# VH-VL binders against q9umr5: the designs that were tried, part 349

Target 1, 268 residues: q9umr5
Amino acid sequence: SYKPVIVVHGLFDSSYSFRHLLEYINETHPGTVVTVLDLFDGRESLRPLWEQVQGFREAVVPIMAKAPQGVHLICYSQGGLVCRALLSVMDDHNVDSFISLSSPQMGQYGDTDYLKWLFPTSMRSNLYRICYSPWGQEFSICNYWHDPHHDDLYLNASSFLALINGERDHPNATVWRKNFLRVGHLVLIGGPDDGVITPWQSSFFGFYDANETVLEMEEQLVYLRDSFGLKTLLARGAIVRCPMAGISHTAWHSNRTLYETCIEPWLS
Short names: E, the ipSAE of ESMFold2; O, the ipSAE of OpenDDE; V2, 0.75 times the mean of E and O plus 0.25 times the DockQ between their complexes.

## First folded at step 14 (VH-VL)

Design pl5 (framework fv_nofazinlimab; at its last look DockQ between E and O 0.80; V2 from the best seeds 0.84)
Fold by OpenDDE, look of step 14:
Structure pl5 (fold): chain C 268 residues (1-268), chain A 122 residues (1-122), chain B 112 residues (1-112)
Amino acid sequence: as target 1 above (268 residues)
Amino acid sequence: QVQLVQSGAEVKKPGSSVKVSCKASGGPFSDYAISWVRQAPGQGLEYLGYIIPIFGTANYNEKFKGRVTITADKSTSTAYMELSSLRSEDTAVYYCARGSYSPHGYEPFDYWGQGTMVTVSS
Amino acid sequence: DVVMTQSPLSLPVTLGQPASISCRSSQSLVYSDGHTYLYWFQQRPGQSPRRLIYKVSNRDSGVPDRFSGSGSGTDFTLKISRVEAEDVGVYYCMQGTKWPFTFGQGTKLEIK
């Protein structure tokens, strides 16, 4: 009756984090087959994102094949980027709802308390030095590090985000756009009290300009140029934005109110 | 100026483990890669892996099939390389090296440790 | 893995004469940013390696101008215009474009 749900976790995370989400889905949509993919857990989540995309692709293909009516994706934090890339490279995916759960869809440039050990202020300003090199790009964090003060380095050295965004020309841009546009709905979830995603508007494809002023999705070049299909999706009513305050980053998948308001409506 | 000082020579039995340290001083530690390479007697250089301390994990050459563990202690500015299940073929001088950033971008191996001789013998 | 092939492996040179070392990669070393991450290292007898050249042609500080690097794509060369006694040692090329990063076999430079 209900379409299968596939869940992809985030950075330094595992399938165990989604035990509450599973409970909510089982209670509200009994009989739903939910698969939380147990790949690239913990420190392995720092592997290059393209490697992760391939691993997750291998896992989702058989699930999709058994669900001809379609599936739903719930992708948390870093997982949201993995899923977006997955949908870009798969020409035969059957994803009905792609739920991006507090994901840095437009990249990360943060120094919040939660990530201060990883992105202290002094380090944030210097991370471009290592991230935009072959050495840095072997780590997932650098794959979506988006330094607004070094846009040239980002555009040229980013081996993941700049490509899936279509911000740098590449031979697969047109095909990836076509593939991504196969999605039924793109559900974007995030909020101002996240404390990790920086800026939090990145979950809605907003991001910093060169002055660290946050611009919304419709002001981004990727939207204006429709480089990977955001403008097209919006035009056909396929983008859903669900902001919610009062939720910390580690609570997006365990908050009942958030689930009922932003996730459940799309699990048909 | 940046200096890398490695721990002293080691003599190990086959099957045991060795842990070599590399203490960095005179510059930043957390945001630059510390690389580990080794050189068997009379042989060339082999890349083991590297760590970016701020990330807390290393990137490994899969050739070593999980026998290498590279860690970093930011509080002491020290990187470590542990090699387990030692074999005679692991006899080598092990080097740590650190990179730096220039107008041309990030470049590894600006600074080298003095090397640590690890001898594996029965 | 990217294979780095140096030639020659042994290089006897007369003092004051030029020397040339070739390094060939099994695939292009041009990275997505347009740079080529090819390095040259010198290792004198009993010493740690020392970086001489980064990104094909950039000399490190303190490296004499008699050393020069050149090349593109898959073919690279280290040249010494006038070999001096202190230049004795083994020279390695290394690629830093694709993980795992790999070294050439080394070229042993000796004085005739």
Scores: ipSAE 0.921, ipTM 0.968, lowest interface PAE 0.5, mean pLDDT 95
Fold by ESMFold2, look of step 14:
Formats: C-alpha cells, sequence, structure tokens
Structure pl5 (fold): chain C 268 residues (1-268), chain A 122 residues (1-122), chain B 112 residues (1-112)
C-alpha cells in the first residue's frame, strides 16, 4: 500500500484548492490516505510562520504515528517553508518525500499578483522598512521577505528564514540540520512562468545577489557551507529538480502533466 | 503633518458591540502599523492589537481574541476597531496610533488619535 | 507576556529638581537585530499619550533635552533633569521586542 500523503497549503489558501491534486492521487494510487491540513486558512495564513509550524506539527504527529513506514509531504508555496521548518524541528520525523510545490525556499523579493490590488505601485524596495522590525515579523510574508539590497537587515531581523537556513547563529542549528537530513527525498518544483515567486528560482534555492543577478543553489553560501544540509542531500542523490514552464502560481496543484511528471514518481 | 481623527463617544449596553474609526491624514498609511490601545478611567494603557494595512490583516492580543476585530480601508486611509460582547469592564477611552520611521528603523506610536470614550452601562 | 514594572508609581517632585523613573522588564528587550525596543510616553492630564523616547535613549522631535533615557537589557530609566510645571502627567514605558507588546503601569508625576 501507499504511504500516507500530507498536504500543506500556501498563503490565502484552503483545502478546496487541492481537490484536483487529491483526484490525481486517488486515480493513480488508489487507497492512499491523503490529508490536506485545514489550518491557518485565508487571512490566518499571515500568522507568524513559527506559530503555523507549531500548529501543523501538532496535526502531523498523530498521522505519522499511525504510519510507522513513513509519510510524504506535499507543500505548496508558503507551505513549503512551513514543511521545511517542520522537518528541522521534529525529532524522529518519518518523512520520505518532501515535495516542494513552487515554494519561496530562499525567500521572496517581488510584488506578488496576490498583493497587486494592495500595492498599485511597486512596494518591494520599501517593504524591508517594516518587515525587518518586530511589528512586521508578526506576519508570514515578512518572515521570508529577502531584500537583496538590505541583506544585513534580513540576516539580523528575520525571525524565520535566516534561522532555518542557518544564516544567523543560533543554538538549534546543528540539531535542525540533523533532523532535516532524515528526509528521504527533497523534490523541488517550480518554473519561470509562476508569476508570483520572485525570483522563481527561489523554489530551487536560487536567489538574487546584490545586483539582482540570480545565483543558482550551488552558488549560494547556504549550500556551500552546507548550513542546513543541501550539499549533503545533493551528494546523496536525494534532491530531485523538476522545473516546468507554462504554469502559473495557482495552477501547480491542478496540472495533470505536472503531477504525473514531478509528483507521482515520489508517492510510493 | 500627520493627524489621526477618531469617531465620537459612544454609550453601549452590555452584550452589544462598538466600532470605532480612525482616519489618517497628512501622511502615508498603508505600510505603517496602526495600533489600538485602551485606557479604563484612572488606569494604564492596554494594547489591543494592530494592523499593517498593506497586508490586510491584524495581529491581536490574545486577551481580546474573538471579541476584537481590527480592519483598514486603504482608499479612505481609515482604520477600524470593533469590540463585541461588551462588558462593563470594557468602559475605556480607545486610542488609535500610527508609527513612524527613524534612522534606527520602525518606531511605534508616534501619532495618536484624540481618543474615543466608550461607556458600557445598562 | 513580558511584564513591565515601573517604579515609583507616584512621584511628587519640587519644581526645578530632577526626577527619575525606573522601568524593568521580565526578560531582555534586545532583539535579534541588536536594537532594544524600549519606549517612553507622556500623558498630560486630559490628553492623548505622546511618545518622548524611542529605542531607549532617542528623543523625539520637540522633546526638551531635559528628558533623557538610558538602560540596557532589562533595566531602564527616564530622567528629567529639571522638572517644569508642564511635565505633570503620567509616564509609561513600553516594550516592542516580543508580542504582545506591553506597557508599564504608569508613573504619576506631580508637583509637590
Amino acid sequence: as target 1 above (268 residues)
Amino acid sequence: QVQLVQSGAEVKKPGSSVKVSCKASGGPFSDYAISWVRQAPGQGLEYLGYIIPIFGTANYNEKFKGRVTITADKSTSTAYMELSSLRSEDTAVYYCARGSYSPHGYEPFDYWGQGTMVTVSS
Amino acid sequence: DVVMTQSPLSLPVTLGQPASISCRSSQSLVYSDGHTYLYWFQQRPGQSPRRLIYKVSNRDSGVPDRFSGSGSGTDFTLKISRVEAEDVGVYYCMQGTKWPFTFGQGTKLEIK
């Protein structure tokens, strides 16, 4: 039988958004127990990411306990950051495949289509001013906002991303890396036509340098220093990169070809 | 000059709700924290929560979660605080306040509204 | 919640003399960015609060230089070098390091 699948949604999402993904899994892997975690829906997805990690942790523990052979995670957008933090903070998690669907794994620096109606002019150059403060860090967007022109502020004020990336010293870094490395496979999914994740290469641990030139994962300091285990995972052959063009941000979980190509092979 | 103007005093019965407005003028609104605090007669200040209007949602003090709702309308530069299931101990002056940016970063509570007295009695 | 404790709660002073108000927090107010989010407010009788000092020691525009703030970690002080009649009111400290952000109880400054 197939391992259970746990689905974690993104910003302003709900479990209904994943109905097509659920159908694909049921059709190709009948009998798979799939749980879409219905926590932090809608505006609650703006709660601090550590609060979300705690809530999702409480929800996944009984599911993992009932599946001693392991589970899979499918984590979309902001949800991929929640899942990566879960894998770091959970001692003895039993996740085989961690499937990251267009997640801003190295951060976000761009005006998103979801916020366009809020920001009629570009706000990306100014958002650091409130994001890198205790008031801003109470909102999830600020927890992974990564302004390449204010990297010193990011490194020191980020309450989430700089910590799970091991970019700022903290007492848990060694334990979190060890826990994360227990994952069987890291499946990275994203593409150039996403339209929201900026740069889209953040889904593959790429990001801007100070000139807004995208450096790929292997050029990032967090990879080179192996801060949380990316270099180790790649050396084990545990990182799967599945880029796909032509998919907008809201369509990753409702595209059959993407599912069959990038997701299904990892849902044993 | 930034100014915050609040709606007028209200007298309410227990169990009802109240909605106080806070209109900002003379400066930017959307990328600041707009905070709500209250002060019972002769007492100190108590932080209810705040909204950063650009994100469209608020952060609440857990003591008031479920009874307080904070919103903002960016088109009118107006923030709102609604308190439901009113009790006599909710009698207070309710203030809105906006932060500012200093050379040291974001700073809270630079500009204050005039306050709105809410009296809860039967 | 971080508890902010002010001392004294009532402070009668003679005009022209110094005044000192202490504020202590139940945990360090130093944030990961190295800043200490400690603020002082003044509330004159019948008025809204006014920010005097931001981030421990920085005076706001229009605040007389007889007001000064100091401290670190968990222990902070607001000083008025020469109290004037207009200084009558209640003074509050506030921390902005850990949500929910919290105020001290207030110190009522009176002319004796």
Scores: ipSAE 0.791, ipTM 0.912, lowest interface PAE 1.2, mean pLDDT 92
ESMFold2 (binder alone), look of step 14: mean pLDDT 93; pTM 0.948

Design pl6 (framework fv_nofazinlimab; at its last look DockQ between E and O 0.77; V2 from the best seeds 0.85)
Fold by OpenDDE, look of step 14:
Formats: sequence, structure tokens, C-alpha cells
Structure pl6 (fold): chain C 268 residues (1-268), chain A 122 residues (1-122), chain B 112 residues (1-112)
Amino acid sequence: as target 1 above (268 residues)
Amino acid sequence: QVQLVQSGAEVKKPGSSVKVSCKASGGTFSDYAISWVRQAPGQGLEYLGYIIPIFGTANYNEKFKGRVTITADKSTSTAYMELSSLRSEDTAVYYCARGSYSPHGYEPFDYWGQGTMVTVSS
Amino acid sequence: DVVMTQSPLSLPVTLGQPASISCRSSQSLVYTDGHTYLYWFQQRPGQSPRRLIYKVSNRDSGVPDRFSGSGSGTDFTLKISRVEAEDVGVYYCMQGTKWPFTFGQGTKLEIK
């Protein structure tokens, strides 16, 4: 039998968005128990990410308990960060494949058309003002806002991303790393035509430097320092990178070719 | 300079709803938090919640158990606070306030509205 | 929720004399960025509140230098070196470190 699949949605999203993915899984892996978690939907997805992590944790614990052979996680967009944090705080998770589906794993600093209402160019440059404050950090978007021009503010004020990345020292860093490393495979999915994740390489732990030049995962301090286990995972062949062009952000979970190429192989 | 002008006084029956407006002028609107606080007669200040207009949603004090709705219209630079299921205890002056950014970081409550008196009586 | 406790609640002062208001929080107000989001507000009779101090000790523009804020962690103080007639009103401390943000009870400053 196939291992259960748990699906976590993204920002302003809901379980309904994954109806196609569910269909694909049922067709190709009949008998798979797929649970699309219906938590923090719509505007509730703007709740602080740690709050979301706690909520999702409560939902996944009983599922994991009933699946001693392990489970697979498919986490979309913002959900990918939630899942990474979830795996960091859970010392007893049994996740075989963690599939990060177009997630801003290294943060967001975008001004794309899709998010222009939220991140217009003029606003993007100023979002650090509110995001790196107690007021801003009550919103999930600010929890992974990563302003490359204000790295000091990010490192000090980010209450989520900087912590799960181990970029700021905290007493749980070692334990979180250990927990995260329990994952069997980390499958990173994203692409240049996403239009939301900015830069799109963030889905692969790439990100801007101070000059807004995109650096790859292996050039990031979190990798070099192995602060949360990326270097270790790569070394043992546990990281899979699956880039795909021609897919918009809202289509990652509904594209059949993407599913067959990047998701299905890991739903054993 | 930024100015906040609130709507006029309201008299409401118990169980009804009230919606107070706060129009901002003289600065940016979308990227600063607009806070709502209230003050019952002769009492202290109570934080209801705040909105960052660009995000389109507010953060609420759970004490109000979902009775408060804070919204913002970016096109008119106006924030709104709606309180439903009104009770006599909701009789208060309601204030909107906006923050700003300083060299020390973001700071709320730089600018205040004049307040809106809401009276709930049978 | 973080409880903010002010003392005294009533503060009669003679003109020209100093005044001191204490504010205590139920937990540390130091945020992750190392800043302490403690604020002081003044509300004169019949007026909207006015921010006097932000982040413990920073005076807002237009606030006389006779006002000063100090403190750390959980204990904070607002001082008025020489009370003037215009200083009559209620003073509030507020924490902005942990949601929900909360105010002290207020201290009513009156002239004897």
C-alpha cells in the first residue's frame, strides 16, 4: 500500500485548490489516503506562521500516528514554510518525502504582477518598515519577508524565517536541525515562470544578495553553515531539485506534467 | 502632516451594529498600521485591533470574540471599524490612530483621530 | 495577555514640583530585535491621547524636555521634572511587544 499523503495549502488558499492533485494521486496511486488540511484558509492564512504551525501540527500528529511506515507531505507556496517549520519542531515526525511545491523557502522580496497589489515596487522598498516590527510580524507575509537591503532588520526582527533557517541564534537551533534531518527526501519544486515567488529561486533556497543578484543554495550562509541541515541533506543525496518552466504559481498543483515529473515519483 | 478625521457621534440600540470611519490625509496610507482603541467614560484605553491596509486584513484583540471588523479602503484612504452585537458596555469614545517609521523603527500612534462617541442605550 | 500595572493611579502634584509614574509589565517587553516597545501617552481633559515617549525613552517631536522615560525589562518610569498646569491629564503606558498590545490603567495627574 501507498503511504498517506498530507497536503498543506498556501496564502489565500484553501483545500479546494487541490482537487486536481487529489485526482492525479487517486489515478496513479489508487488507495492512497490523501488528507488536504482545511486550516487557516483564505484570509486566515495571514495569521502568524507559528500559530499555523501549531494548528497544522495538531492535525498531522494523529495522521502520522496511524501511519507507522511514514507519510508524505505536499506543501504549497507559504505552506512549504509551514511544513519546514513543522518538521523542525517535531522530534517524532515520520515524513518520508517532504515536497515543497513552489515555496518561498528562502523568503520573499517580490513585486510581481500577481502580487502587485500587495507588493508594488514602491511598497516593496518600504515594507521593511512595518514588517520588521511587532505589528508586522503578526502577519504571515512578514514572517518570511526577506529584504536584502535591510538584512540586519531581517535577522533581528524576523520571528519565523530567520529562526527556522538558523540565521539568528536561538536555543532550539540544534534540536530543530536534528528534527528536520529526519526527513527522507526534500523535494524542491519551482520555476522561472511562477510569477509570485520572488525570486523564483527561493523555492530552491536561492536568494538575493545586497545587490539583488540571485545566489544559489550552495552559496547561502545557511547552507555553508549547515544551520538547519541543508548541507547534510545534500551530502546524503536527500535533496531533489525539480525546476519546471511554463508554470504559473496557481498551476503548480493542477499541472499533470508537473505532477508526473516532480511529485509522483516520490509518492511511494 | 498626517491627519485623521473620524465620523460623527453615534447612538445605537443594544444588539445593533456601528461602523466608524477614519479618513487619513497628508501621507501614505497602505503601508502603516491604523489602530483602533476605545475608551469608556471615565475609564482607560483598550486596544481593539489594527489593520495594515496593504495586507487587506486586520489583527484583532480576541477579547471581542469576533464582534469587531476592521477594514480599509485604499482608494479613499479610509479605515473602518465595525462593532456588532452592541452592548451598553460598548459605550465609549473610539479612536483611530496611525503609526510612522522613525530611525528607531516603526512606531504606532503618531497621529490620532478626534475620537467618535458611540452610545449604546435602550 | 501582558498586564501593565501603573502606580500611582492618582497623582496630585504641586506646580513646579517633579512627578514620577511607574509602569510594570507582567513579562519582559524586550522584543526579538532587542528593542523594548514601551510607550507613554498623555491625554489632556477632553482631548485625544498623545504619544509622549516611544521605546522607553525617546521623546516625540514637540514634547518638552521636562518629560523623560526610562526603564528596562519589566519596570519603566515616566518623569516630569517640573510639573506645569498644561500637564494635567491622564498618562498611560502601553506595551507593543506582544499581541494583544495592552495599556496600563492610567495615572491621573492633578494640581494640588
Scores: ipSAE 0.917, ipTM 0.967, lowest interface PAE 0.5, mean pLDDT 95
Fold by ESMFold2, look of step 14:
Structure pl6 (fold): chain C 268 residues (1-268), chain A 122 residues (1-122), chain B 112 residues (1-112)
Amino acid sequence: as target 1 above (268 residues)
Amino acid sequence: QVQLVQSGAEVKKPGSSVKVSCKASGGTFSDYAISWVRQAPGQGLEYLGYIIPIFGTANYNEKFKGRVTITADKSTSTAYMELSSLRSEDTAVYYCARGSYSPHGYEPFDYWGQGTMVTVSS
Amino acid sequence: DVVMTQSPLSLPVTLGQPASISCRSSQSLVYTDGHTYLYWFQQRPGQSPRRLIYKVSNRDSGVPDRFSGSGSGTDFTLKISRVEAEDVGVYYCMQGTKWPFTFGQGTKLEIK
């Protein structure tokens, strides 16, 4: 029998968005218990990410308790940040595969499909002004907004991403790193045609420098300092990178070739 | 110059709802917090919640959870606050307010509406 | 919630004399960015509130220099160096560091 799978959705999303993914799992891994968590859907996905982490934590505890051999996480878009935080704050998680499906793991600096009707012109150069304030940090998009031209403000005002990346000092950093390192595999999925995640390499822990030149994961300070365990995981052979071109942001969970190539092998 | 103009006074029965509007003129609207506070007669200020119109959703004070709805219409630069299941204790002047940006960052409550008296009586 | 406590709640003052209003918070108002989100508002009789001071000590445009703000951490003060007749009203402090953002209960300034 197969390990249970827990699915965590993204911004402006709901459990219905994953119907094709559920079909693929049922076909290739019959009998697998798949739970798509129905929390913080629609506009509730803009709630502070720490609030979402707490709610999803409460939902996953009984699922993990019933599966002592382990579970898998498939976490889409913003949901991948929720899941990474879960792995850090849960000292008793039993996650084997953490599958990060086009998630802005190093942050976002661009207009998103979820906000496209709100950004008729580019606003990315100005959003830092409200995001890096206590008022802005009450909204999830601001929790992982990462303006490369105002990195000092990001480092000091981010209430979520700078903390889970270990970019700002906090008393839980050592425990969070230890907990995160208990994951069996970190499966990173994304691609150049996503159209929403900006830069798309954020899904692989890459991000812009001050000139908007992408630095890869191994060039990032968080990797070099091993602040939350990326260097350790890579050295263990626990990081799987699965880039795929030709897939738009809303199609990652409904593309069979992607599923078979990047997801299916990790659903033991 | 930014100005906030609110809708007129309302008299309501217990159990009903009220919707107060707040129209901004003379400035931009979408990337500021538009806040709602109230003041019962002879009492202090109480924060209901705020919306940042560019995100299209509001952050609410838990004290009012389930009774208050804050929305915005960017095309008309108008914010709305709706309070449901009214009680006599909800009798107050309701204010909207918008922030501003200073050299030190975002600052709340720079511009205030004139207030809207809501009276809840049988 | 962060509790904001003002003292005194009633402040009778002789014209031309100084006035001082204290505001204390139940926890530090220093945010992770190093800023202290403490604000002062004036509400004249029958009017909407008006912001006087932002981030502890910065006067808003059009606020007379007889008003000054000071303090740090949990203890803050608004001072009026010479009270004038138009200063009558209620003064509120407010914190913007931790949601829900909260106001003090107000200090009513009266001319003796």
Scores: ipSAE 0.834, ipTM 0.924, lowest interface PAE 0.8, mean pLDDT 92
ESMFold2 (binder alone), look of step 14: mean pLDDT 92; pTM 0.939

Design pl7 (framework fv_nofazinlimab; at its last look DockQ between E and O 0.80; V2 from the best seeds 0.84)
Fold by OpenDDE, look of step 14:
Structure pl7 (fold): chain C 268 residues (1-268), chain A 122 residues (1-122), chain B 112 residues (1-112)
Amino acid sequence: as target 1 above (268 residues)
Amino acid sequence: QVQLVQSGAEVKKPGSSVKVSCKASGGTFSDYAISWVRQAPGQGLEYLGYIIPIFGTANYNEKFKGRVTITADKSTSTAYMELSSLRSEDTAVYYCARGSYSPHGYEPFDYWGQGTMVTVSS
Amino acid sequence: DVVMTQSPLSLPVTLGQPASISCRSSQSLVYSDGHTYLYWFQQRPGQSPRRLIYKVSNRDSGVPDRFSGSGSGTDFTLKISRVEAEDVGVYYCMQGTQWPFTFGQGTKLEIK
C-alpha cells in the first residue's frame, strides 16, 4: 500500500538516531517498509562523499528494484547531499519523494556553538587552506565546505559539491541533471534554530555571498542557470519548502510536529 | 617556526603494538595535516596515513589493513601513530611531518620530526 | 595506487657536474583544480627527509637555486645544475594527487 521509505543518516550519526522517525512512520503509515541504511556510521561518515554515494547506491538498488511503484528517501543532514548525488548518478532511480532533512544542500560555512570544536571562528576562516586540497578532500566535511571568501578555490578544488551543483563544468553534468529530474518531489526541510547548518538557509539552497549576506535559492547561479534542475523542478511544482523554527539540528528526525507537518504528507 | 619532536626508539616483540608520539610546537596544530611515513632500513619511504586534528579522524593507507591508528590530542598538540600486530617487516624509522599553506595552496611535509626507530624482533 | 618510478636508482656524479633525476607516474598527476601535486624530497645520510620542491617546480625556502623541478602530466625531472658535496643523499619524488599518496623508489646520489 505505502511506498517503501529509505533513510540515510548524517555526519557522526547512525541508524539508531532514527528510532523515533520509524515509530512515527509505523503509527501513521502502518505496513510501510522502512529501511534505515546502516552504512558509514560514526567516524566512517567522514569518508569521501563519493565513496559514500557508491556504498549507499549498492544498498538502495535492490530496494528500488523490489518497489516498482517507487520509493521515498528521507536523508538527514550530510545524508541529504549523499542522496542528491545518488539521484544524480542513477539513471534508473524511482524516487517519488526526496525529503532533504536539514541538509547543507548549498554547502557549509559554519561556526556555530554545536560545531565550535570542528568549526571555531578562527578555524572557519582558515579551513579553506586544507579543505581545498587533495588532503582535505578525502574528508566528507571538505567535500561540501563552501567558503564564500574563496569561491575560486571552491569552484576549482571542491570534488563533490561544485560538481553535483554543476558549478564546475564536467562531462556528466547534463546526464546528472536529467537523472536528478526524475524525482517526483523535492522536499526541503530546515530552520533558523538548527544551530549546525550554516547558514541554515543552505537547507533551502540559500547561501552566503562574498559579504556573507544570505541569498535565497532563486538568486543562486545554480538556479538561474538551472545547472542541476532546480529551476525546472520549481517550475513544475516539484519543490516543497518546509521551514520550521524551534528545532535543533539533532531533533529534526525526532520531532512529532515536524514529522506531521513536513514529512508525513509526502509518504504516500 | 614549527618543530616536531617524536618519542624515543622502541624495541618490540612480534604481535605487540607500538605507539609513537609527535609533539608539535611553534605554530597551529588543528588545521593542518600531520602525516606519518616510515622507512625500513635501506629502503624508501612509505605513506601510512595522515590526520587533520580538527576533524578527529585520520585517512589511512589501506595497505596496512587496519593495523595503523593515527590520533591527535589538540590540547597537547600531539599526534600519535599506533601500529598493532607488529611484524619484523615493520622494523623502520617512523616519521611524522606537517604541512603549511603557501600562495600555491596547502603543501604537506614542510616540517619533519627527527624520526623514531621501531625495531621488531623476537 | 599510483606507481611512481624513478630513474636512475643510483646516480654517481662528479663534483661540479650537473645531475638529473626522472620521475614517472602511472597516471596523470593533474588534480581537479588544475594543479599537479608532485613533490621532491632530499634525505641526507642519517637525517630526516627534507622537501625541496612542491607542485613540480616550486623551491622551498632555503633550497639553493641549483635545484630545479620541471615536468607535466606523468613525467617529471629534478635537476641539480652543479652538484656539491652536501647534495649527497637519496632523492624521492611523491605524488599527492590521488590517495594513497605514493613515493618513488628513491635515487641515491653519490660523489664519484
Scores: ipSAE 0.914, ipTM 0.965, lowest interface PAE 0.5, mean pLDDT 95
Fold by ESMFold2, look of step 14:
Structure pl7 (fold): chain C 268 residues (1-268), chain A 122 residues (1-122), chain B 112 residues (1-112)
Amino acid sequence: as target 1 above (268 residues)
Amino acid sequence: QVQLVQSGAEVKKPGSSVKVSCKASGGTFSDYAISWVRQAPGQGLEYLGYIIPIFGTANYNEKFKGRVTITADKSTSTAYMELSSLRSEDTAVYYCARGSYSPHGYEPFDYWGQGTMVTVSS
Amino acid sequence: DVVMTQSPLSLPVTLGQPASISCRSSQSLVYSDGHTYLYWFQQRPGQSPRRLIYKVSNRDSGVPDRFSGSGSGTDFTLKISRVEAEDVGVYYCMQGTQWPFTFGQGTKLEIK
């Protein structure tokens, strides 16, 4: 029988957004228990990411306890960062597939029309000023804002992303790496037509250098130093990269071809 | 010159709510923290919460979570604080304040409103 | 919550003499970025508070140079080198390192 699937939503999102994904899973893998977590909906998704990690952890513990042979995570957008932090802080998680669905895993640096209500003017070059302060770090978008032109501020002021990436020294780095490495597979999904995740290669642990040239995962210091286990996972054959063009940010969980190609094979 | 002008004094019954406005002029608004603090008679300052208007949501002191709502209207450069389920202990002067940027980064509480007295009595 | 403790709470001073106000925090105020988010405010009688000092020792524009801030970690001081009549009021320290950001109880400066 199929392992239970836990779904974690993204920024300004709710459990309703995943109705089509649920249909696809039911059609292809009948009997799969799928739980879409109904926490931090809408504007509550701007709560500090560590607060969200705590809340989602409390929700997943009983689900994992009832499934001793393992569970799968499907984590969308900002939710992929929540899930990666969960895998780091949980010493006994039983996640087989962690499916990261167009998530800003190396951070976000962009204004887009889709985020217009959040960034109604072109603000990306100035947002670091408030984000890299204790006032800004109380909001989730600032927890993973990554300004490539102010990397020193990012490294020192980030309360979330720089820590879970192991980019800033902290006492939990070794334990978090050990816990994250317990995952069976890391499935990275995203594409060039997303329109929100900037650069879109952040979904594959790529990111800008100081010239806004994208360096891929294997060129990143966090990979080269194996800060939280990416090099180890890749060498183990546990990283799956599944890029797909033609999908906008809100359509990743409602595209059947994407589901069949990138998600279904990993829902054992 | 940045100026914050608050709405006038209010007298309220226990159990009701109050909404105080804070209109900013003479400067930009959207990418600063707009904070609300209160000062009970003869007492010190207490931080209720703040909003960064570009994010459109507020961060609240847990002491007031569930009773305080902080909002902003970018088109009018006006922030609002609403406190519900009022008690006599909520009698205080309520201030709004805006931060600023220094060479050392973001700094809080550079500009203050004139204060709004809220009196809760039966 | 980080507790900010001021001493003294009442400070009578002779005109022209120095004044010193202590502020202690229950935890270090050094943030991960190396900055110390410690602030001083003045509230003159009948007025809104006014920021005097940001990040420990930086005077705001228009603040007389007789005001100075110092300290590190958990122990901070506001000094007035020569008190003038206009300095009467209540002085507050505040930390901005850990939410919720908190104020000291205030120190009332009075002229003897």
Scores: ipSAE 0.801, ipTM 0.919, lowest interface PAE 1.2, mean pLDDT 92
ESMFold2 (binder alone), look of step 14: mean pLDDT 92; pTM 0.938

